# Ledger of designs, part 36: VHH binders against q9lnl0

Target 1, 290 residues: q9lnl0
Amino acid sequence: QLRHGFYEGTCPPAESIVGRVVFNHWDRNRTVTAALLRMQFHDCVVKGCDASLLIDPTTERPSEKSVGRNAGVRGFEIIDEAKKELELVCPKTVSCADIVTIATRDSIALAGGPKFKVRTGRRDGLRSNPSDVKLLGPTVSVATSIKAFKSIGFNVSTMVALIGGGHTVGVAHCSLFQDRIKDPKMDSKLRAKLKKSCRGPNDPSVFMDQNTPFRVDNEIYRQMIQQRAILRIDDNLIRDGSTRSIVSDFAYNNKLFKESFAEAMQKMGEIGVLTGDSGEIRTNCRAFNN
Key: E = the ipSAE of ESMFold2; O = the ipSAE of OpenDDE; V2 = 0.75 times the mean of E and O plus 0.25 times the DockQ between their complexes.

## First folded at step 21 (VHH; framework vhh_podentamig1)

Design v2 (at its last look DockQ between E and O 0.02; V2 from the best seeds 0.00; counts 0 for: pae E 20.8 > 2, unsure alone 62.3 < 65, placed apart)
Fold by ESMFold2, look of step 21:
Structure v2 (fold): chain B 290 residues (1-290), chain A 117 residues (1-117)
Amino acid sequence: as target 1 above (290 residues)
Amino acid sequence: EVQLVESGGGLVQPGRSLTLSCAASGFTFSTYAYGWYRQAPGKQRELVAAIYSGRTEYADSVKGRFTISRDNAKNSIYLQMNSLRPEDTALYYCAKELRDLGDEDYWGQGTQVTVSS
């Protein structure tokens, strides 16, 4: 069963070790928060928060990493480093799923986002199949997005908090928002800037939050109101009547956004978890135990 | 039930020393990691020092000047602050587990350290 302080008796330094590893990486590279947010979301919405995303494919066995929607997920070395240290101190004790959860929480706080507690006690999954991956693209309608989030237990407010909160940091590749560059309703100065930025080779990327790209805050919602959202799904949130008022509430109340985002992240971190005797405690997060 | 009570703050001249203490009660002390945090006026709370299994860590701004320690027999954590500077002025808090600080139940009211004159 998930509880706060699950490791207090079996591995007292567990959360501190993860926090230090995350801090060291974040101090060197502020994009760690975006990497971990995406990692946890892509893991949790695919058959639950069981670290199935971490499994490396082999020549003979594909994994969730083999799917295009997961091609940009990174930061696995942060999880590996934390796991390596934890195995020295507390062998076979702290799950990879819990490391991802703790690391993401800590990275959000480092980026100026909300501080919140997470429950622990997750165990690691025993499968990682490409066919399990059901992730939405950036051009889906709000109605389609609402249906998808409802299917994993989230209401509209939680969805808006996760979509915007997940996009307040990080980048999008130019191939993902060509429809936005062609949209005459997009802020004309930003649209012109993006046309220039996207001329480069190798599918360049831009920050999704044009003002505070390294901070977890409500600025993305203010950008949505100003017609400056990079991705179509983000622009759709301000245009659609079912989500418009929630976007406005977050844009004008940063405290409300941070509280809503913390609650949403807590709920997301508990989707479909394995506990008790289910699953395993991997010794190597990239591979199932023998 | 968990209580952490800070003490030892005060007004001190630059270059002098203070020792902060944190008394813990309501739980088994020896099995946890601990941290000292500080919050200066108009600034966000920041980690100062941490002590956990076999290791200590320090913020760069205090490294070489501050030392964290623990006494399991007295259920206490200490922060020895040497060569104090005006920028060390802050409200200092102790906390159980460095990153799982939670809410009010894992923090005290803090102890004020003022370095001036």
Scores: ipSAE 0.000, ipTM 0.109, lowest interface PAE 20.8, mean pLDDT 85
Fold by OpenDDE, look of step 21:
Structure v2 (fold): chain B 290 residues (1-290), chain A 117 residues (1-117)
Amino acid sequence: as target 1 above (290 residues)
Amino acid sequence: EVQLVESGGGLVQPGRSLTLSCAASGFTFSTYAYGWYRQAPGKQRELVAAIYSGRTEYADSVKGRFTISRDNAKNSIYLQMNSLRPEDTALYYCAKELRDLGDEDYWGQGTQVTVSS
């Protein structure tokens, strides 16, 4: 079972090593937080937090990475570096799943987000199948989103925390919000700005949070209220009666958001985890041991 | 330019009332939380009251005596201070962007409140 301080007896420096690696990357690239958040989400919501997303595809064996929606996931080199160092100090001890969890947590804190503890003791999965990947798109309705999140045990508040929290950092390609640019309800100044930005070649990206794109804060919800949401789902959150009040609360109270987001992240990180003798401890996060 | 301008402070006797005002400009007023802080000489700045989306919070020292409110039409925040005490003497600040209680991105110049017999 998962517990706090799981590695205290087997690999005392485990979390420190991961934290240091994450810091070094973050210090050079503030987008690391967004990368790791997306990584953990894309891993956890697909058959649990078992690091199945980290498996590289081969010609013979496609993996979850083979799916288009996972093509933009980043941060694998951070996990690899952490794993490499851990294997030197504590061979075959710390799972890739735990590394992702710890790394994401630490990156959130570095970006001004909430500090929270995570239980560890996760093991790595033995399956990575593209057919398992069912992710919501950026234009999904709130009703559809609620249904999806409920299916994995998340309530509406947690959903709003995760969606907004996940979008308060990072970028979106222009192709993902063309419907939004065409929406007359969108802030006219922002619309104009985005149209200009998206005229460039190779599907340019813009910040989902236009004000504080490198900080984990409640600014994204304020942007929603201001009709400045980039993605349709974010706009839908403020427009839908089932989520409007939650968005408003988060927009007005960053403390509340942080607390909610911390809880949500902790909960998410424990979805369908393998423990005990289940799964394996990978020596290479990109490949199964066998 | 983001601006917060406090007013309404002054010298009053114990037991009297004052109403502080904070006029905001340069941003979308209605989408933010606000608070009043105060700093007495030689003491740390402390949160007095906060107002979110229809919710308010108060320091224990002012509960029941102070009331924070907002007027979105006037882009203003108010602090009604009743039953003033000498220990309420401080420079009072209006704050925007309450990321956490005590956390502020923008402050006004402050307005002095002095309670003395």
Scores: ipSAE 0.027, ipTM 0.336, lowest interface PAE 5.0, mean pLDDT 92
ESMFold2 (binder alone), look of step 21: mean pLDDT 78; pTM 0.788

Design v3 (at its last look DockQ between E and O 0.02; V2 from the best seeds 0.00; counts 0 for: pae E 16.3 > 2, placed apart)
Fold by OpenDDE, look of step 21:
Structure v3 (fold): chain B 290 residues (1-290), chain A 117 residues (1-117)
Amino acid sequence: as target 1 above (290 residues)
Amino acid sequence: EVQLVESGGGLVQPGRSLTLSCAASGFEFSTYAMGWYRQAPGKQRELVAAIYGGRTYYADSVKGRFTISRDNAKNSIYLQMNSLRPEDTALYYCAKELRDLGDEDYWGQGTQVTVSS
């Protein structure tokens, strides 16, 4: 089973190594937090946190990366670097799944988000199948989202924490929120700005959080209240009666958001994990051992 | 620029009431938690009351005596202080966002409340 300090007896420097790698990347690129958050989410919600998302597709064997919705996932080089260093000091000891978990945690803290502990002892999965990938789109209704999150054991509050928290950093391509630009309820000034930004070629990106796009904070929820949500799902959260109060609470209280987000992240990171003799410890996070 | 301007303080006898006001500007007032902080001479600054997400918080020392409210149309918060005690003597500050209390330099000059016989 998962436990705190899982590597204390086998690889004492495990978490510090990951932390240093993450810091080095983050220091050069503040978007690392958004990248790792997305990576962990896209991994965990698809058949559990088993690092199945990290498997590269081959001509003979497609993987979860082959799915279009995963095409924008970044941060693999960070995981690779951490894994490389770990394999030098603790060969075949630290799973890729744990590396993703630790890396994401640390990147959140670097971005001003909550500090929280994670239990470790995850093992890497032996399956990465595109058919398993069922991710929600940016225009999904709150009802649909609630149903989806419940199916993996999350309540509405946790859902709101994860969705907003995940969107308080990072960018969205213009193609993902064309419906919002056409929405007369959207803040007119922001709408105008976005129309201008999206005139560019190659599907430009904009910050989902227009104020603090590199900080893990509750600003995204304030933007929702202000009719300045970029993605439809974020706008839906403030409009829907089942989530409105939660959004409001988070918008008004950053401490509450951080606490809720920390709990949500801890919970998410433990979805469908493999432990004990299940799965494997990959030597290369991009490939199965066999 | 964020600006908070406190008013309503004064010298009163024990048992009397005061109402403090805070006028806010420079940010989207309606989307922030707001609160009152106080600092007595020689003591640490402490949170007195806060209003956020339709909820209210009160320090144990003021529960039942103080009431915080807000008027978003006026970008203002208020602190109704009843049954004042000498130990309520302090400089009272208005602040936005609970986590910002004492953490950011968005403080006004404060308003002095002195309770003395």
Scores: ipSAE 0.015, ipTM 0.353, lowest interface PAE 7.5, mean pLDDT 92
Fold by ESMFold2, look of step 21:
Structure v3 (fold): chain B 290 residues (1-290), chain A 117 residues (1-117)
Amino acid sequence: as target 1 above (290 residues)
Amino acid sequence: EVQLVESGGGLVQPGRSLTLSCAASGFEFSTYAMGWYRQAPGKQRELVAAIYGGRTYYADSVKGRFTISRDNAKNSIYLQMNSLRPEDTALYYCAKELRDLGDEDYWGQGTQVTVSS
């Protein structure tokens, strides 16, 4: 059963240890917030927040990491470092799923986003199959997105908070937004700049938030209003009548966005969790226990 | 071919100043984020400062002491380093695009900054 302070009796320093590890990485590299946001989202929407994404493939068995949409997920070394410290202090106690949840929460706060509590007590999954990966592509319709998010328990407002909030930091590679560059409705100066940026070799990337790429704030929604969203999925949110007013509300009220994003992240971190005696507590986050 | 050439490093006493520069070529300079990274002996390479769209970022360890700027007409970025401390001793690299550590990034050979009494 998830609860606040789950480890206060069994591993009192658990959240502090994770927080310090995250801070040390973030202090050196502000892109870790984007990495952890993506890691948690990709883990949680694939059969629940059970750290199944962290499992490395072997020569005999692929894992969720073997799927192309997960190829860009990074930051696993941050989770490994936290787990290593936790195993020294509290062996076999703190799950990898809880480490990901706490680390992402802390990285959001470091990047200027909302501060919020998370419940803990997650256990780690025993399965990581490529066939379980069902992630939305960057060009899906709002209707498809609404259906997908509803199937995991999220209303439209929560969906808009997660999609935009998850993209307020981080980059997108040019291969993901070629349709945007050709869209005459996109801001013409930005479109011209992106055409030039994307002529380079090796699938160049750009920041998804053109103004505040290292901060978790509502600026991405202001960019959507100005027709400057990089990804089609983000631009669809301002174009579609079912989501347009929510985008506007977030764009013009940063407090509302931050509160909504915090609530959305709390809900996402509780999708399909394993608790009690289900699952395991991995000793190495990259591999199932024996 | 992308090229980034750092210069301006040297040996200085604590409390003094240096200005690093990076000349860029082989890409449309004004459309990319640019940054300065550093790598101290025995440490990982870390982002020190970045500039994109008129906004700047600084690592907490250098806030108030370092200033990043860019000159799109000269295809260059600069790092003004004031009140230098021994812990600022490192190889300083400029980079095109602010990619995560471990990605294939475009950066130059670096310029050494040594702060010693």
Scores: ipSAE 0.000, ipTM 0.157, lowest interface PAE 16.3, mean pLDDT 86
ESMFold2 (binder alone), look of step 21: mean pLDDT 80; pTM 0.808

Design v4 (at its last look DockQ between E and O 0.01; V2 from the best seeds 0.00; counts 0 for: pae E 19.1 > 2, unsure alone 60.5 < 65, placed apart)
Fold by OpenDDE, look of step 21:
Parts: structure tokens; sequence; C-alpha cells
Structure v4 (fold): chain B 290 residues (1-290), chain A 117 residues (1-117)
């Protein structure tokens, strides 16, 4: 029941409001794109795109945010601001799930990524359980990754688009790629640089894309080919025979990457969505209505 | 409006040095990669040097002779050209986003470099 222009009759300014909020944040902080991409991914791949990730944990009721893998997710204030404005103009109309979807899309475009449309009409979930959180780690094998993505309906090409595209912006803590720093196959200059960067206290972060960390582009794949991948999974993509050609294609054809990434993002945003009378429209994205 | 304005070109003798400058405006400078291209008469435009946030790249023909740099505070890119050769004669362009990275290339008007005895 998702459709383009879902809010044309109920909240015509819905997407514009979200877009404006996202732009304002992005204009002040270019890392917003990475934040929202991670947010949507961490939400969607865990029991569908139902904004369950946004629920704050309480002493009595833990949530998906309680899981360590979600501890670094950012961008909640952007969603909150959008929701606040929407509730003023269109009370109890626009779901948090749709806000996340629209916000992420717009953020990608701002960062030079592909422009694509999204169908809307998502509703918010009624469950946020830490036990549901099954996320792949940064050292996962390609085979394991393929299996995981297939379980949610994604083929290998889509997987490569999402993994690389998601890593072409944003940062990784040093603790996540210690195995890479010890890898003699890694570019020696980059290795040296990372060793220096990671000497700092409090688990420093580095850009996963060392060249264009604020742009949604195919540079991450070029770096994979150059033995400059930060995360093991990214290095694995170029080394594994099942994904090597895809990585190469993306590395040398940014148009192809953008098209593939747009399609992948549209597909991801529709995983396990609630529509119609399912779920709810939250008035506060951080809490269930009751 | 996105603008790139090249300067610094001229006529020089072989073995001499020249520094090109590119002033950028109309966008967030620090978030992009940049490069210098050149086009000689009758030849295709080619990438000479590229600069990213973390590294630089050079065409084999200019390695060891040319150095690309950036100044984020001045929204500028530079190309230091040493040991110039007649074959370096070309119209030099500054580019926002490299061809291999972007769908669209933004170039300036170019600056002419002529190396001749």
Amino acid sequence: as target 1 above (290 residues)
Amino acid sequence: EVQLVESGGGLVQPGRSLTLSCAASGFTFYTYAYGWYRQAPGKQRELVAAIYSGRTEYADSVKGRFTISRDNAKNSIYLQMNSLRPEDTALYYCAKELRELGDEDYWGQGTQVTVSS
C-alpha cells in the first residue's frame, strides 16, 4: 500500500518539511548523510523499516538502542525536529518510519548521491526488542554477508551497493579495524597513517572513505581496489570472486554505482514495512503512543 | 553559482617552473576532491593531478615534477610545475570532482601554459 505521493491528500507539505529540516542540519554538518544512512539501515534490516530503532530504552523496557551495535547511531535530533514540525502542521499523520526514509533520501542527494523517489505510507512499529538486533560486524566474510542479505531479499549486487555506498561516507572507530592495520596486504602508507591516528585516546575515528568522505560516490570502491579499504568487509568485497567484478564495475563507473545505490536504497526502505491499519503513527518518535 | 578560475599560466623556457592557481567559489570547498587537467592541441584532455582529503595522484608523465596542493582556507587549488618540458604545453583546467568520481565535471576557463625555447 506504499505509494508515491501518499501524503498529497493528508499532509501536502510533509516531504518539504522533512527536506528543509534535513538541509538545515546537513548544511551545518556534512556528516548528517552518514548518520541518516546508518540509522535507516540499522532500522530496516532489523524486522523492517518501522522506526523501531528510534524508541528510547527505559529501565523497565529496553529497546533496540540498548544494543551495542546501535550505540553509535546518530541523527535522532533531526528526526525529532522534523516530527515536531509535522505534528504542528499535520498532527498524527506522518509516521516516523516515513520521516527516516525521506530524510535519508534527501541527505544522500545533498551529498552528491543519486536522486530517487520513495514511496510513502509507512507506519510505526509497536515492538523494539534488543534480541531482534542481528547486525553484521565489520570483519564478516562475503559469504556470510551474502547469506544475510539474501535472507531479506537482496542479491549480491544490491549488497555490494549498500555496503560500499554506506561506507563511502562516515567514520569507523579504530577498534573496528585493528585486523586491517595488522594486515600486510593493506596499503603501507595508509597503514602507517592509521596507526598514527589510532594512537589517540578514546578510540579515535577515521573516515572509511579516505578521499571523499562527505560525498556519496564510488570512491570507496576505488579504494578497495587500491588495498585501501578500512573495514575488513570492504576489503573482502574486492578479494572475493563473487563480488570482485561488481566492485570493479562500481569503481570505474560512478553512474552505474549511483543507479544501483538508488535502487538498493529504495528496496531497503521497503523491507518489512507496516501499512494500512498496522502499527501506529507515533506522536513522539522516541516512544510508543502507549 | 559554481565557479573555478584558473591563473598562473604563461610562456616559459624548458626546465623552468610555473605555479598554477585555481580559485573556487559557490560551493562547500573542503568536501570535494579536485584535479588539474590539461589539453594539448589535437589531443584529448587528460588528468594531470588529483587531490583528495587523504592523498594525491599524478599522471606518470608528471610524477616527480608536478605537485598538487590545496588551501581550504583560501578555497584554492595549486599546481606547482617544475622542470617543465615542451610536451607540457597545454591549456590547463581546474576541476571540481574528478571524472571517475562524478557525473558532472566543473571546470574553469583554463590557463595556457606554453613551454618553448
Scores: ipSAE 0.026, ipTM 0.454, lowest interface PAE 3.2, mean pLDDT 92
Fold by ESMFold2, look of step 21:
Structure v4 (fold): chain B 290 residues (1-290), chain A 117 residues (1-117)
Amino acid sequence: as target 1 above (290 residues)
Amino acid sequence: EVQLVESGGGLVQPGRSLTLSCAASGFTFYTYAYGWYRQAPGKQRELVAAIYSGRTEYADSVKGRFTISRDNAKNSIYLQMNSLRPEDTALYYCAKELRELGDEDYWGQGTQVTVSS
């Protein structure tokens, strides 16, 4: 079972090693937080937080990495570096699933987001099938999104915290929000800016949080209220009666947002975990043990 | 260890064609997404064409002129470039796994395409 301080007896420096590796990468590239948030979400909502996403395909076997919705997931080298250091200090002890969880938590804090504890004790999954990948796109209705999040145990408030919190950092490619650029209800100054930015070749990208793109804060919800959300799903949250008041609450209360986001991230990190003697402790996060 | 090697660039007249090749080695080829990118002097590197498991995508500036394809038996990705224009002049790169902004240190040497009379 998961507990706080799972590695206190078997690998006392586990969390500090992961934290240092994450800091070193984040210091060079502030987009690390966005990368790790996406990695954890894509891992956890596809058959649980078991690091199945990290498995490289082989000549004979594709993996979750091969699916188009996962094509933009990055940051695997950060997990590899942490694993390599952990294997030197505590061989065959710290799971890749726990590394992803700890790394994401630490990257959020580095970006000014909430500091929160995570429970550890996850073990690594033994399968990574492309057919298991089912991820929602950015134009989904609020009703469809509510049903999807409910199916994995999340209420509407948790959903709004995860969607906005997951979009307070990172980028969206122009192909994903052309409907927004054509929406006359979008803030006219931003709309004009985006039309210009999106003229470039090769599907340019823009920051989803136009004001604080490298900070995990409630600014994305303030942008939603001001009709400045980049993605359709984000704009839908302020327009839909099921979610409108929650968006407003987060926009006007950053502490409430940070507490809600921390709680949501804690819950997401515990979806479908393997513990005890289930699964394995991979020695290489990219491959099943042999 | 992992290698993607671009080739097929050169000097060509406007309106002519070139085929770029990208040979992959040291990893499992057929299950990844791949892209061709280009960088003109003084400009940002930009995606030109992408091939996913079941689809292809193109930049607006090359749509209808360029075709991306793959040959799993040869572990290779190709870019057929027709009706070349001077503005297509750039250093062309292939990449495994589509990249997000901020991964600039992972690029190889590329292959130069120069379109001039």
Scores: ipSAE 0.000, ipTM 0.110, lowest interface PAE 19.1, mean pLDDT 86
ESMFold2 (binder alone), look of step 21: mean pLDDT 78; pTM 0.783

Design w1 (at its last look DockQ between E and O 0.01; V2 from the best seeds 0.00; counts 0 for: pae E 18.9 > 2, placed apart)
Fold by ESMFold2, look of step 21:
Structure w1 (fold): chain B 290 residues (1-290), chain A 117 residues (1-117)
Amino acid sequence: as target 1 above (290 residues)
Amino acid sequence: EVQLVESGGGLVQPGRSLTLSCAASGFRFSTYAYGWYRQAPGKQRELVAAIYGGNTRYADSVKGRFTISRDNAKNSIYLQMNSLRPEDTALYYCAKQLRDLGSEDYWGQGTQVTVSS
């Protein structure tokens, strides 16, 4: 079973090693928080938090990385570096799934988000199949999103915390929000700015939180209220009667948002975990053992 | 496994030319964007040139002097560097996926270009 401090007896420096590696990367590149948030979400909602997303495809076998919705996931080198250091100190002890969980928690705190505890004791999955990847796109209805989140045990409030919290940092590529640029209800000055920003080659990207793009805070919800949401799903949250009051609550109470986001992240990090004798402890996060 | 291997660097006098090449393997080459970046000692890595589907982009400091190109049949990207200056001295990296800020998942080992004397 998962518990706080799972590694205190078997690898006492485990969490501090992960924290140092994450800090070093974040200090050089503030986008680490967005990368790790997306990595954990994409891992956990696909058959549980078992680090199956980290498996590289081979010439013989595709992996979850082979699916288009995972094409933008990055930051795997951060997990690799932490694993390499952990294998030197505590061979075959700390799972890749736990590294992702700890790293994401630490990156949120570095970006000004909530500090929260996570339980550890996850083991690594033995499968990474493209066919298991079922991720919702950015134009999905609120009703469809509620149904998807309910299927993994999340209520509407948790869903709103995760969607907005996951978008308070990071970028969206211009191809993902062309419908927003055409929406006459979108703030007209922002629409004009986005048209200009999207002129470059190679599907440029913009920050989803135009004001505080490197901080985990409630600003994305304030942007939603002001008709400045970049993605359709984010704009839908302020438009839909089932979610609009929650968006308002988070927009006007940053403390409430941070507490709700911390709780939501704790719950997400425990979806479908492998513990005990299930799964394995990978020695290389990119490949199954043997 | 994804690999990007840079070559063609060296010591060169100001005003001369070099061609860098980057051989890619372990993935479907034609589906990604590519860039050349450089990092001088003590500085942050900066974009020099990018290419995606035939579209190119250049840093202001190299525009008109450097040319990026690609050969899908050979899974290779090139950087033709003309009229080199001492300020171009750096370790030059090839990277894929120029779509996000700081988002390149794989970087090569780099090839050193030194413009001196």
Scores: ipSAE 0.000, ipTM 0.117, lowest interface PAE 18.9, mean pLDDT 86
Fold by OpenDDE, look of step 21:
Structure w1 (fold): chain B 290 residues (1-290), chain A 117 residues (1-117)
Amino acid sequence: as target 1 above (290 residues)
Amino acid sequence: EVQLVESGGGLVQPGRSLTLSCAASGFRFSTYAYGWYRQAPGKQRELVAAIYGGNTRYADSVKGRFTISRDNAKNSIYLQMNSLRPEDTALYYCAKQLRDLGSEDYWGQGTQVTVSS
């Protein structure tokens, strides 16, 4: 089972190694936080946090990476680097699933987000199937979102924390929010700005959080209230009666958001985990051992 | 440019009332929390009253005497101070956001309130 300090007896430097690798990447590229958040989410909500997302597809064996919605996931090189260092110091000891969890946590803290502990002892999955990938789109209704999150044990507050928290950093391609640009309810200045930004070729990207795109904070919720949400789902959160008050609370109270987000992240990181003798410890995070 | 400008302070006798105003500009007013703080000579700055959305809270020392309110149309925060006491003498500040809510982003220059017989 998962526990705090799982590696104290087997690989004492495990978390510090991951943390150092993450810091080095983050220091050079502040988008690392968004990358790792997306990675963990896309891994965990699909059949649990088992690092199945990290498996590279082959001609003979497609993987979760083969799915279009995962095409934009980044940060694999960070996980690879951490794994490489860990294998040198503690061979076949630290799972890729734990590396993702620790890395994401640390990147959140670096970006000014909450500090929280994670239990470790995850093992890596033995399955990565594109057919398992069922992710919500950016235009999804709140009702649909609530249903989806409930199916994996998350309440509405946790959902709002994860969705907003996940969007307070990072970018969205213009193709994902064309419906928002056409929405007359959207802030007119922002709409104009986005229209200009999206005129460029190759599906340009914009910050989902227009004010603090590199900080894990509650600014995204303020933007929602201000009709400045980029993605439809974010706009829906402030408009829907079931989530409006939660959005408002987070917008007014960054401390509350951080606490809620920390709890949500801890909970998410433990979805459907493999422990004990289940799964495996991969030596290469991009491939099954066998 | 974000700006908070306090007004309404002055010299009053004990038992009298004052209304402080804080005019905000440079940001979307309705989406933030606000607070009134005060600092007496030789003392630390302390929270007097806070408003976030429709919710309010007060320091125990002013509860029942002071009322914080907001006018979104005027981008303003107010502090109605009744039954003033000498111990209420301080420089009063308006703040965008609150420390316990994760940030104190901006402060005004303050307005002096002096309660003396």
Scores: ipSAE 0.024, ipTM 0.344, lowest interface PAE 6.0, mean pLDDT 93
ESMFold2 (binder alone), look of step 21: mean pLDDT 82; pTM 0.819

